# VHH binders against q94cd5: the designs that were tried, part 28

Target 1, 317 residues: q94cd5
Amino acid sequence: IILQFAPLNSSVDEGFWHSFSSLKLDKLGIDDSPISITGFYGPCGHPQVSNHLTLLSESLPLDEQSLIASTSHGNRNKCPVPGILYNTNTVESFNKLDKQSLLKAEANKIWEDIQSGKALEDPSVLPRFLVISFADLKKWSFRYWFAFPAFVLDPPVSLIELKPASEYFSSEEAESVSAACNDWRDSDLTTDVPFFLVSVSSDSKASIRHLKDLEACQGDHQKLLFGFYDPCHLPSNPGWPLRNYLALIRSRWNLETVWFFCYRESRGFADLNLSLVGQASITLSSGESAETVPNSVGWELNKGKRVPRSISLANSM
Below, E stands for the ipSAE of ESMFold2; O stands for the ipSAE of OpenDDE; V2 stands for 0.75 times the mean of E and O plus 0.25 times the DockQ between their complexes.

## First folded at step 14 (VHH)

Design v2 (framework vhh_vobarilizumab_d1; at its last look DockQ between E and O 0.54; V2 from the best seeds 0.00; counts 0 for: pae E 14.8 > 2)
Fold by OpenDDE, fold request of step 16:
Structure v2 (fold): chain B 317 residues (1-317), chain A 119 residues (1-119)
Amino acid sequence: as target 1 above (317 residues)
Amino acid sequence: EVQLVESGGGLVQPGGSLRLSCAASGFTFSRSYMAWYRQAPGKGRELVAGISWEGETYYADSVKGRFTISRDNAKNTLYLQMNSLRPEDTAVYYCAKIGLQYESYEDYWGQGTLVTVSS
């Protein structure tokens, strides 16, 4: 069975557009150069509604002298993700954008980060995203389209098992895993680290570790899972961020199978009934190089269609 | 104070249609995630449909293709158009303001409106 990933969806706060409008009017003018921005996401915390990658006012560059957004750390609700904004001056230019090329360019950045080891050191680069937009500042209307570049692995990832984490762990393990996750989330140093390792020892003690520590900690665990903040609420699908995570794992380590942990919360607390544990096959086909950049997909759908979103903020401007 | 008041419920025959409304007040409706829930007799409350402030919609599998959630921000009103109703759709339907990560995940509910589908 091919593993199906739930799409990641965007949500743009009106504050972002207010700030962007100011930036455009006060500084950018007709300059349509790409702008580095920061998106924010986190694990799903609602039982029926998935979390989104969000743009906020602080997603834009804070310094008037810089077109590069600064990254804030230490907020449990704002796991920073690097992104790029392509804002066009006309709707015609917006429609003429080469979406495939733009997607590929960002995917290549992700792959370079994987190959160079940067993603291992800072896995927050894995869910890198892009936005194309057109802002009508006369009407205060905004057209925009998100893409979340994700690698298409060949062969497709096969699902071996997927179940609630509470059914995978023993009672003792579950208690320890929950505690370890909560500690991870409560620390200013790790709260916004979206990819991690879950290690469980033979005595049912769990620990959360940085991904970069995998090789150093080899052999000191009974169970090892690749954990990530899962924004998805669906009981039978892991969230979108797992896609590039698996690509990284396949590229860095010659594993036939992988155990993964879809970390989800209930109102800010670790919930193992909502979280998922799965096993997948990620074996490379014979003759394939782990260094070859895979194809990518990831343009967001709007109501099931490949179209941009549009909003009007005339009432708040 | 957040207030949600549902209306439009009633008795309808199988295959019939109803439109539910929810009047919202006490918060910025246009920037809130809204949803419809329902609770059938002897069953738990379930999400039927959701809509973001951007207009993104979600539907339970059981109602896909039959129900449509929409909003009128000018009127601070949430709607649920229910077509091709079935006896299993019989429930109390609740309007909800959904709290997400920046709202402490605090949900608010109306008192509900009864929908009965029976021949």
Scores: ipSAE 0.869, ipTM 0.934, lowest interface PAE 0.6, mean pLDDT 95
Fold by ESMFold2, look of step 14:
Structure v2 (fold): chain B 317 residues (1-317), chain A 119 residues (1-119)
Amino acid sequence: as target 1 above (317 residues)
Amino acid sequence: EVQLVESGGGLVQPGGSLRLSCAASGFTFSRSYMAWYRQAPGKGRELVAGISWEGETYYADSVKGRFTISRDNAKNTLYLQMNSLRPEDTAVYYCAKIGLQYESYEDYWGQGTLVTVSS
């Protein structure tokens, strides 16, 4: 039973392309150096639609004050994720980009953050993404393609069990877990921390904790789950962010079995019928293999095809 | 201020076709997830089909292969092409704007249009 993951999809607001057009015309010219950007996502918020990683006008900081504002926030609906834009000046350069090498470069950054321990302190680095683009500013048209680099663990992770969270927790536990999750989402200190621990004590009281506190959370009569904001709504598919989370867990703690919690919401509140609890079995690596960067995948499929997306803003421009 | 106005319902024979339309205003249609729901007499409201702003579609199992959802962002209009209609498709059909977590969690509904499939 191989663990299957739902894809993560992208969305780009027109305001992003407006901001990029201004930056390119006013400052970049033909400079094609990669540009740091910020993506935004959150847990699924509706039982019929998955969330997207979204680019907005603020995803592209135009100055240092905009970058500070984009980084300094607690907006529950916009968990910031680091990304990079590889823009090209011609369609020829866009078509010639070595997508495999670019994906690997960004995956290496994620792996370095896993190895250094930065991913425990700031787990928002786990869903790091990249975009390649070509902007035809004479036509106000934009070609682009997202990748969400994700590690391929070898051998694949096995799924032992997967069920709605409401079927895993007792009624008393479920109420406490929901309340704890809602509190996490309601605090500007924690709302944009998308990977966390769920601890349930023997008296059915739940706590949500930071990943760095794992060792302090272990004890008698506790359930301990590795939780994350799951953008997917599907009942049998954990979302894409679980891939790199499992890579972190395996690399950092060498755990062979892992309980995970796919946190999902409905209308701004925890929804334990939509949320999933599962148990994964992970084959551990030897020491030297554990230090080698795993293979990675993650170029987004556009309506099932490996092709870039295009948008024209000529009617809006 | 959000307004959704459905049209195109009516009486149709089994095996027939109808095309529903939903005129939308009061929000940015091209950036919204849109859906069709239906409610049969004495039943709850159920999701029939959905479409993202990028054109990704969802269909309930009961309508797959028979219904097609589409959108025209230039005219702010959502469509549902309904083919091979069955008596169990009889319902009031509602256009919906689905609330997304990065905008608003609130869903908005139209007044509905009645579709009756009977012989």
Scores: ipSAE 0.000, ipTM 0.280, lowest interface PAE 14.5, mean pLDDT 85
ESMFold2 (binder alone), look of step 14: mean pLDDT 85; pTM 0.854
OpenDDE, look of step 14: ipSAE 0.608; ipTM 0.824
ESMFold2, look of step 15: ipSAE 0.000; ipTM 0.308
ESMFold2 (binder alone), look of step 15: mean pLDDT 85; pTM 0.852
OpenDDE, look of step 15: ipSAE 0.701; ipTM 0.861
ESMFold2, fold request of step 16: ipSAE 0.000, 0.000, 0.000; ipTM 0.160, 0.200, 0.238
ESMFold2 (binder alone), fold request of step 16: mean pLDDT 85, 85, 85; pTM 0.852, 0.852, 0.853
OpenDDE, fold request of step 16: ipSAE 0.806, 0.844; ipTM 0.904, 0.921
ESMFold2, look of step 17: ipSAE 0.000; ipTM 0.279
ESMFold2 (binder alone), look of step 17: mean pLDDT 85; pTM 0.853
OpenDDE, look of step 17: ipSAE 0.565; ipTM 0.808

Design v3 (framework vhh_vobarilizumab_d1; at its last look DockQ between E and O 0.01; V2 from the best seeds 0.00; counts 0 for: pae E 15.2 > 2, grease 24.9 > 24.2, placed apart)
Fold by OpenDDE, look of step 14:
Structure v3 (fold): chain B 317 residues (1-317), chain A 119 residues (1-119)
Amino acid sequence: as target 1 above (317 residues)
Amino acid sequence: EVQLVESGGGLVQPGGSLRLSCAASGFTFSRYYMAWYRQAPGKGRELVAGISWEGSTYYADSVKGRFTISRDNAKNTLYLQMNSLRPEDTAVYYCAKIGLQYESYEDYWGQGTLVTVSS
């Protein structure tokens, strides 16, 4: 069975558009150069609603101070995701954008980070997003389209098993894993680190570790899972961030199968009934190099269609 | 203070239609994810439909194709159009302001409006 990943959805706060409008009017003018922006996400904290990749007013580099603020660590509900905004001056230019090329460019950045070892040191660079937009400031109308670059592995990832974490761990293990996850989330140093290792020893003691510590921890665990903050609430699908995580794992370590942990919360606390544990096959096709950049997908669908989104702020401006 | 006031509930025959409204105040309505929940007698509260401030919608499988959630940001009002009502749709329906991600996960609820589907 091919593993199906739940798509990541965008959410743009009204404050973002207000700030962007100001930026456009006051600073950018007709300059349509790409703008580095920061999106935010986190593990699912609502049992029935997935978290989104969210843009806020602080997503924009308005000034030096705002840039510092946007790169601040320690907010458990705002894990930073690097992104890029292509805002065009005309609707015609917007329509003419080569979406495939733009997507590929961002995917290449992710792959470079994987190949260079940067992603291992800082796995927060695994997720990335792209936004193309057109702002009609006369009408206060905004057209936009998100992409979440994700690698397409060949052959496709096969799902071996997927179940609630509470069914995978023993009672003792579950208690320890929950505690370890909460500690990870409660620390200002690790709260916004979205990819990690879950290690369980033979005595049912769990620890959360940085991904870069994998090689150092070899032999000290009975169970080892690749954990990540899963924004998805669905009981039968891991979230979108797992895609690039698996690409990293396949590239870095010659593993045929992997155990992964979809970390999810209930109102800010680790919940192993909502969280998922899965096993997947990530074999490489014969003859392919692990160094070759895979194909990528990731343009967001709007109501199931490949079309941009639109918002009017005429009433709030 | 956040206020959510539901209206539009009542008695309807199977196959009938109702439109629920929720008047919101005490917060910037246009910035928040809104939802309808329902609680049937002896059952837990369940999500029926949700809508983002951008208009993206979610529906429970049990109501897909029959219910439509919408919002009017200018009027600070949330709507639930319920068509082809069934006896199993009988419940108290609650309007909710959903706390998500970049703010507190605390949800706010109205007092609810009773919908009874019976022949």
Scores: ipSAE 0.466, ipTM 0.754, lowest interface PAE 1.3, mean pLDDT 93
Fold by ESMFold2, look of step 14:
Structure v3 (fold): chain B 317 residues (1-317), chain A 119 residues (1-119)
Amino acid sequence: as target 1 above (317 residues)
Amino acid sequence: EVQLVESGGGLVQPGGSLRLSCAASGFTFSRYYMAWYRQAPGKGRELVAGISWEGSTYYADSVKGRFTISRDNAKNTLYLQMNSLRPEDTAVYYCAKIGLQYESYEDYWGQGTLVTVSS
């Protein structure tokens, strides 16, 4: 079976457009240079509603150093993710943007971070996103479109097994995994690290580790899973972030078989009935193709259609 | 919209060969991973073989070494060469376009072509 991934969807708070309007009027004018921005997401928190990658007023930098750095402070429910805004000054320029080239450029940034090892030290670069926009400030109308660049692995990843985490772990293991995940989520040092390792020793004791610690984990543990914050609630599909995670795993460690853990919550705590455990088979390629940037996709659908979104804030501004 | 039309099925004796074709239209064929699936009577569909836009291939263990998947991007056509056919290969064979997640996560299927392997 070919592994299928649930889509990641966007959400934009009106405060983002208010903040952007102020920045454009006060500082940017007609400058259409790309702007580094910060998106926010977290694991699914409801058994019937998926989470989104969200832009807030904080997503937009307010000075030159912030424009270059773009990083905003995150917390438990706002894991920061790097992104870029390509704003245009006319609807004509918006319609003429080369969306394929922009997607490839942002996907290449993800690939470079995978190849260099940056993604092991800061895995929040894996869900890097982009937005194209046109702001009509005379009408207070905003047209925009998100992409979540995701690699198309060739050949595709095969799914061997997928089930609720509660059906994979024993009762003792499940209790320990839940506690370890809750501790990871409660610490300021780890709560905004959305990709991690889950290790379970032969005595059923679990720990959560950083990706850089992989080789230290392999010799000492009974079970080792590649975990991530999964924004999706669907019982039969891992969320979109797994896609680039698998690209990292194949490229950096050249593993043919991986266990993955789609971490999901309910009521602010780990929920192993909602969370998924799966096993993926990754076909290795020859050494030459392993260094080639994969093809990518990721332009968000608007109600199933390949069209931008529009919002009018004329009554609010 | 997406259309996949399979052909080349039929009756063949064990040890024989068939070549299946799939004519594709309604999408940019050269950008997609394409696959052959099969469904035996009373069973679910299973993946038989797949091929990337650049020619990388996958084969199920049950057909590896006997079946060859190929594509002609200029003709928008997917092929399955089936050699050394066995009775357990009897199934309806479907051509599939594997969905890109942010276009749609749904795969598109043809109507299928019947392959029967019997003495």
Scores: ipSAE 0.000, ipTM 0.162, lowest interface PAE 15.2, mean pLDDT 84
ESMFold2 (binder alone), look of step 14: mean pLDDT 84; pTM 0.846

Design v4 (framework vhh_vobarilizumab_d1; at its last look DockQ between E and O 0.60; V2 from the best seeds 0.00; counts 0 for: pae E 12.4 > 2, grease 29.9 > 24.2)
Fold by OpenDDE, look of step 14:
Structure v4 (fold): chain B 317 residues (1-317), chain A 119 residues (1-119)
Amino acid sequence: as target 1 above (317 residues)
Amino acid sequence: EVQLVESGGGLVQPGGSLRLSCAASGFTFSRSYMAWYRQAPGKGRELVAGINWEGYTSYADSVKGRFTISRDNAKNTLYLQMNSLRPEDTAVYYCAKIGLQYDTYEDYWGQGTLVTVSS
């Protein structure tokens, strides 16, 4: 069975468009150079509604003070995701953008980070996003399209097992894992680190560790899972961030199978009934090099269609 | 104080249609994620449909293609158009303001309106 990943969806706060409009009018003018922006996400905290990659007013590089504030770590509800905004001056230019090339360029950045070891040191670079947009400031109408670059592994990842974490762990293990996760989330140093290791010892004691510490953890665990903040609420699908995580794992370690932990919350607390544990096969096809950049996908769908989104703020501007 | 008041429920025959309304007050409606839930007798409350501030919608599989959630921000009103109603759609329907990550995770509910589908 091929593992199906739930798509990541965008959510753009009205404040973003207000701030962007101001930026466009006050500073950018007709300059259509790409703009580095920051999106935010976190683990799903609602049982019926998935979390989104969200743009806020602070997603934009405004003044130096704002940049310093936005780069501050320690906000559990705002795991930063690097992104890029391509805003065109005309709808014609918007329509002419080479979406495949733009996607590939961002995917290449992710792959470079994987190959260089940067992603292992700082796995928060695994997710990226890009936005193409056109702002009609006369009408206060905005057309936009998100992409979340994700690698397509060959062969496709096969699902071996997927179940609620509460069914995977013993009661003692579950208690310890929950506690360890909450501690991870409560620390200013780790709260916004979205990829990690879950280690459980033979005595049912769990610990959360940085991904870079994997080699140091050899032999010290009964169970080892690759954990990540899962924005998805679906009981039968891991979220989108797992895709590039698996690409990293396959590239870095010659594993035939991998255990993963989809960390999810209930109102800000670890919930193992909502969280998932899964096992997947990530074998590389014979003859393929682990160094070759995989193909990528990731353009967001609009109501199931490959079209851009739009919003009008005429009533609020 | 957040207030949600549902209306439009009633008795309808199978295959019939109803339109529910929810009047919202006490918060910025136009920036809130809204949803409809329902609770059938002896069952738990389940999400029926959701709509974000941009107007993008989601539906439970059981109502997809039959129900339509919409909103009028100017009127602070949420709607649920229910077509091709079935006996299994019988439930108390609740309007909800959904708390998400960048709001508060607190959900607010109306008093509910009863929808009965029976021949």
Scores: ipSAE 0.758, ipTM 0.881, lowest interface PAE 0.8, mean pLDDT 94
Fold by ESMFold2, look of step 14:
Structure v4 (fold): chain B 317 residues (1-317), chain A 119 residues (1-119)
Amino acid sequence: as target 1 above (317 residues)
Amino acid sequence: EVQLVESGGGLVQPGGSLRLSCAASGFTFSRSYMAWYRQAPGKGRELVAGINWEGYTSYADSVKGRFTISRDNAKNTLYLQMNSLRPEDTAVYYCAKIGLQYDTYEDYWGQGTLVTVSS
């Protein structure tokens, strides 16, 4: 059957718009140059509620925000993700933005990072996102719309198997995998690395490794899974970040079948009943067509509709 | 100190309606994920509805189309409008602040309000 993915949703703290308003009033004026921003996400932490990619006041690249981002590296629930803000000065400019060209531009950045190998060293570039906005500072209201550019592989990836991780691993393996995941999440060196390898040796001992270490993980009789922080809680839908991960895997390692691990938590600990293990079948590209950037999608639906969101800070003034 | 106080429970006939309220204090309500849970006698606690700080809602399949969660950030109050009530909706209903924000994992619960649906 064709592998289906749950959408990724956005959340914007009011502090982000307060910080942006100050920046626009004090420094930017009518300058509508795109602004690099940082989003934050983490694995699902609740069996019935999916997580979001979130903008906070620290998402904006101020001097304090740069310092906070540096000191908050290793915050387990704030895995930093690169993004870009396209702010417009009028609602007319907002409505006239070429959304498909902007999506394609950001998807191309992800593809370049896949092709160059940067995504192996810094996989947080895989969930790169964009926001378009219009700030009406006379009314203290903001219109905005997120996109999470994601590749559509053609032909589509087939799902061979999907089940709770606790049903894939033996009891001994599950205990070791949970411990290794908790260690990965508790270390400042690794907690904000959202894509990784899960290696389980024949003695049921698990280790979690960086993507660049794939060749060092290969053994004839080991389980090897491609793990990622999955913000989704659904038992039959891997989360959105798996899309670009599969594009990376197909492009860089040319694997036809791959085991993936949708890492999810409950109350800050690995939850292998909520987490998923799946097996995907990927049709490989060859020749000239292997170099063509895949098509992409990813404009967020808001309450099921293709519309931007709005917020008013007038009551917060 | 987080405090959640539910009100509005009571006896109601099948097909009737009830509106639950939850007064919240001790945290920034406007930035919280809030939810209603329920626990029927002899059963585990189950999620009924959730609402994030931007107003996006989710519902258990068993209550979709009948229940509506809402929030009033100016009054620090969470609501659950329950319509077309059935005997299987009989439970203690709990207001919850769910620790899904990046900084905390601790959930907070009210003392609950009893809803009884009986003819």
Scores: ipSAE 0.000, ipTM 0.374, lowest interface PAE 12.4, mean pLDDT 86
ESMFold2 (binder alone), look of step 14: mean pLDDT 87; pTM 0.874

Design v5 (framework vhh_vobarilizumab_d1; at its last look DockQ between E and O 0.01; V2 from the best seeds 0.00; counts 0 for: pae E 19.4 > 2, grease 29.8 > 24.2, SAP .68 > .668, placed apart)
Fold by ESMFold2, look of step 14:
Structure v5 (fold): chain B 317 residues (1-317), chain A 119 residues (1-119)
Amino acid sequence: as target 1 above (317 residues)
Amino acid sequence: EVQLVESGGGLVQPGGSLRLSCAASGFTFSRSYMAWYRQAPGKGRELVAGISWEGYTSYADSVKGRFTISRDNAKNTLYLQMNSLRPEDTAVYYCAKIGLQYGSWEDYWGQGTLVTVSS
């Protein structure tokens, strides 16, 4: 069967729009140059609710305090992800934006990072996103639309197997994997690294490793899985970030099958009943080229439709 | 079906050289991680050398500087050049295709070729 991916959804804190309104009134005026922003996400933390990619007031680091915060390591619940804001000065300009060209431009940035090897050193570039917006400051109304550019591999990836992680690992392995994941999440060096390797040795001891260490690990493992922070809670669907992860894996390693680990939490700790282990079959394309950019999709749906969102902050402005 | 056929083993004196070959079929050789393992009598198999599809090599400490792993993707053949051989190198040498399924680590092995280092 064809591997299905759960969608990634956006959330925007009121503080982001307050911060943007101040920036636009105080400094930007009619300047509509694209703005680098930071999004934040983390693994699912609840068995019934998926996590979101979130914009906060600090998503616009435009002063010395924000610059200092930008050099800080991420918070365990705020894994930073690069994004870009395309703001427009009129609703007409918003409606005229070439959304497919903007999506392609941001997808090309992801692909360049995959091809250069930057995504192995800093995999937080894989979930790169974009936002288009129009701020009506007379009404304190904001129109916006997120995209999460994601590659469409051809042929599609097949799903061989998908099960709760607790049904894949032995009891001893599961204990070790949980402990290793909790340590990864609690360390300043690793908590903001959302894609990683899970290795389990012959004595059932688990280690979490950086992607760049794959070849150094291969002689020492009984099990090796490609892990990632999965914001989705669904038992039958890996989350959206797996799409670009598979594109990275296919591009960098000659693997026809891949074990993946959808890392999810409950109550602030690893939850191997909620987490998933799956096996994907990747068919090498006829005429495969490492330099050929895949097609991409990713405009967020609003109640199943491809339409923007609006919010009014008139009562708070 | 994956098939690995080793050749080139034999008797050699200490300090001598030998070249092992492994003919591969039934899989995409040029996209596979390949290795040589060895097993002395009464011992477990141990890694000798590995080579990625990109050509990066690794070696056990006991053979560094004496053994060279290489591959010829046009001939679907893996090689092990063994120089400065010692009696402790006496073993059955196995060609291995290192897993396409990382989660299960399904390795495929040849039947092995005997290398004896003795006067």
Scores: ipSAE 0.000, ipTM 0.117, lowest interface PAE 19.4, mean pLDDT 83
Fold by OpenDDE, look of step 14:
Structure v5 (fold): chain B 317 residues (1-317), chain A 119 residues (1-119)
Amino acid sequence: as target 1 above (317 residues)
Amino acid sequence: EVQLVESGGGLVQPGGSLRLSCAASGFTFSRSYMAWYRQAPGKGRELVAGISWEGYTSYADSVKGRFTISRDNAKNTLYLQMNSLRPEDTAVYYCAKIGLQYGSWEDYWGQGTLVTVSS
């Protein structure tokens, strides 16, 4: 069975468009150079509503001091995701954008980070997003389209097992894993680190560790899972961020199978009934190099269609 | 204080239609994620449909193609158009405001309106 990943969806706060409009009018003018922006996401904290990649007013470039201040304390509900905004001056330019090339360019950045070891050191670079947009500032209407670059592995990832974490762990293990996850989330140092290792020892003691510490964990665990903040609420699908995570794992370590942990919350606390544990096959196709950049997908669908989204703020401007 | 008042429930035959309304007050409705829940006798409360402030909608699989969630921001009113009703749709329907507060989701809902689908 091919593993199906739940798509990541975007959510753009009205404040973003207000701030962007101001930026456009006051500073950018007709300059249509790409803009580095920051999106935010986190683990799913609602049993029926998935989390989104969210743009806020603070997603736009701020002064250096403001950026430092925002990153210094961490925010458990705002895990930063690097992104890029291509805003065109005309609807014609918007329609002429080469979406495949833009997507590939962002995917290449992710792959470079994987190959260089940067992603292992800082796995927060695994997710990226791309936004193309057109702002009609006369009408205060905005057309936009998100992409979440994700690698297509060959052969496709096969699902071996997927179940609630509460069914995978023993009662003692579950208690320890929950506690360890909560500690991870409660620390200003780790709260916004969306990829990690879950280690369980033979005495049912669990610990959360940084991905870069994998080699140091050798021999001191009975169970080892690749954990990530899962924005998805679906009981039978892991969220979108797992795709690039698996690409990293396959590239870095020659594993035939991988155990993964879809971390999800209830009311801000780890919930192992909502969280998922899965096992997947990630073998490489015979003859393919682990160094070759895979194909990528990730353009967001609008109501199931490959079309851009639009919003009007005429009433609020 | 957040206030949500549902209306429009009642008795309807299978295949019939109903339109539920929810009057919202006490918060900025136009910027809030709104949803409809339902709770059937002996069952847990389940999400039926959601709508973002942007107007993007989502539906439970059981009601997809039959129910339509919509909103009128000028009237601070949420709607649920229910077509092709089935006996299994019988439940108390709740209007909900869904929001994320610091570290937790906070949901508000009304007192509910009863929908009974029976021949």
Scores: ipSAE 0.356, ipTM 0.726, lowest interface PAE 2.0, mean pLDDT 92
ESMFold2 (binder alone), look of step 14: mean pLDDT 84; pTM 0.850

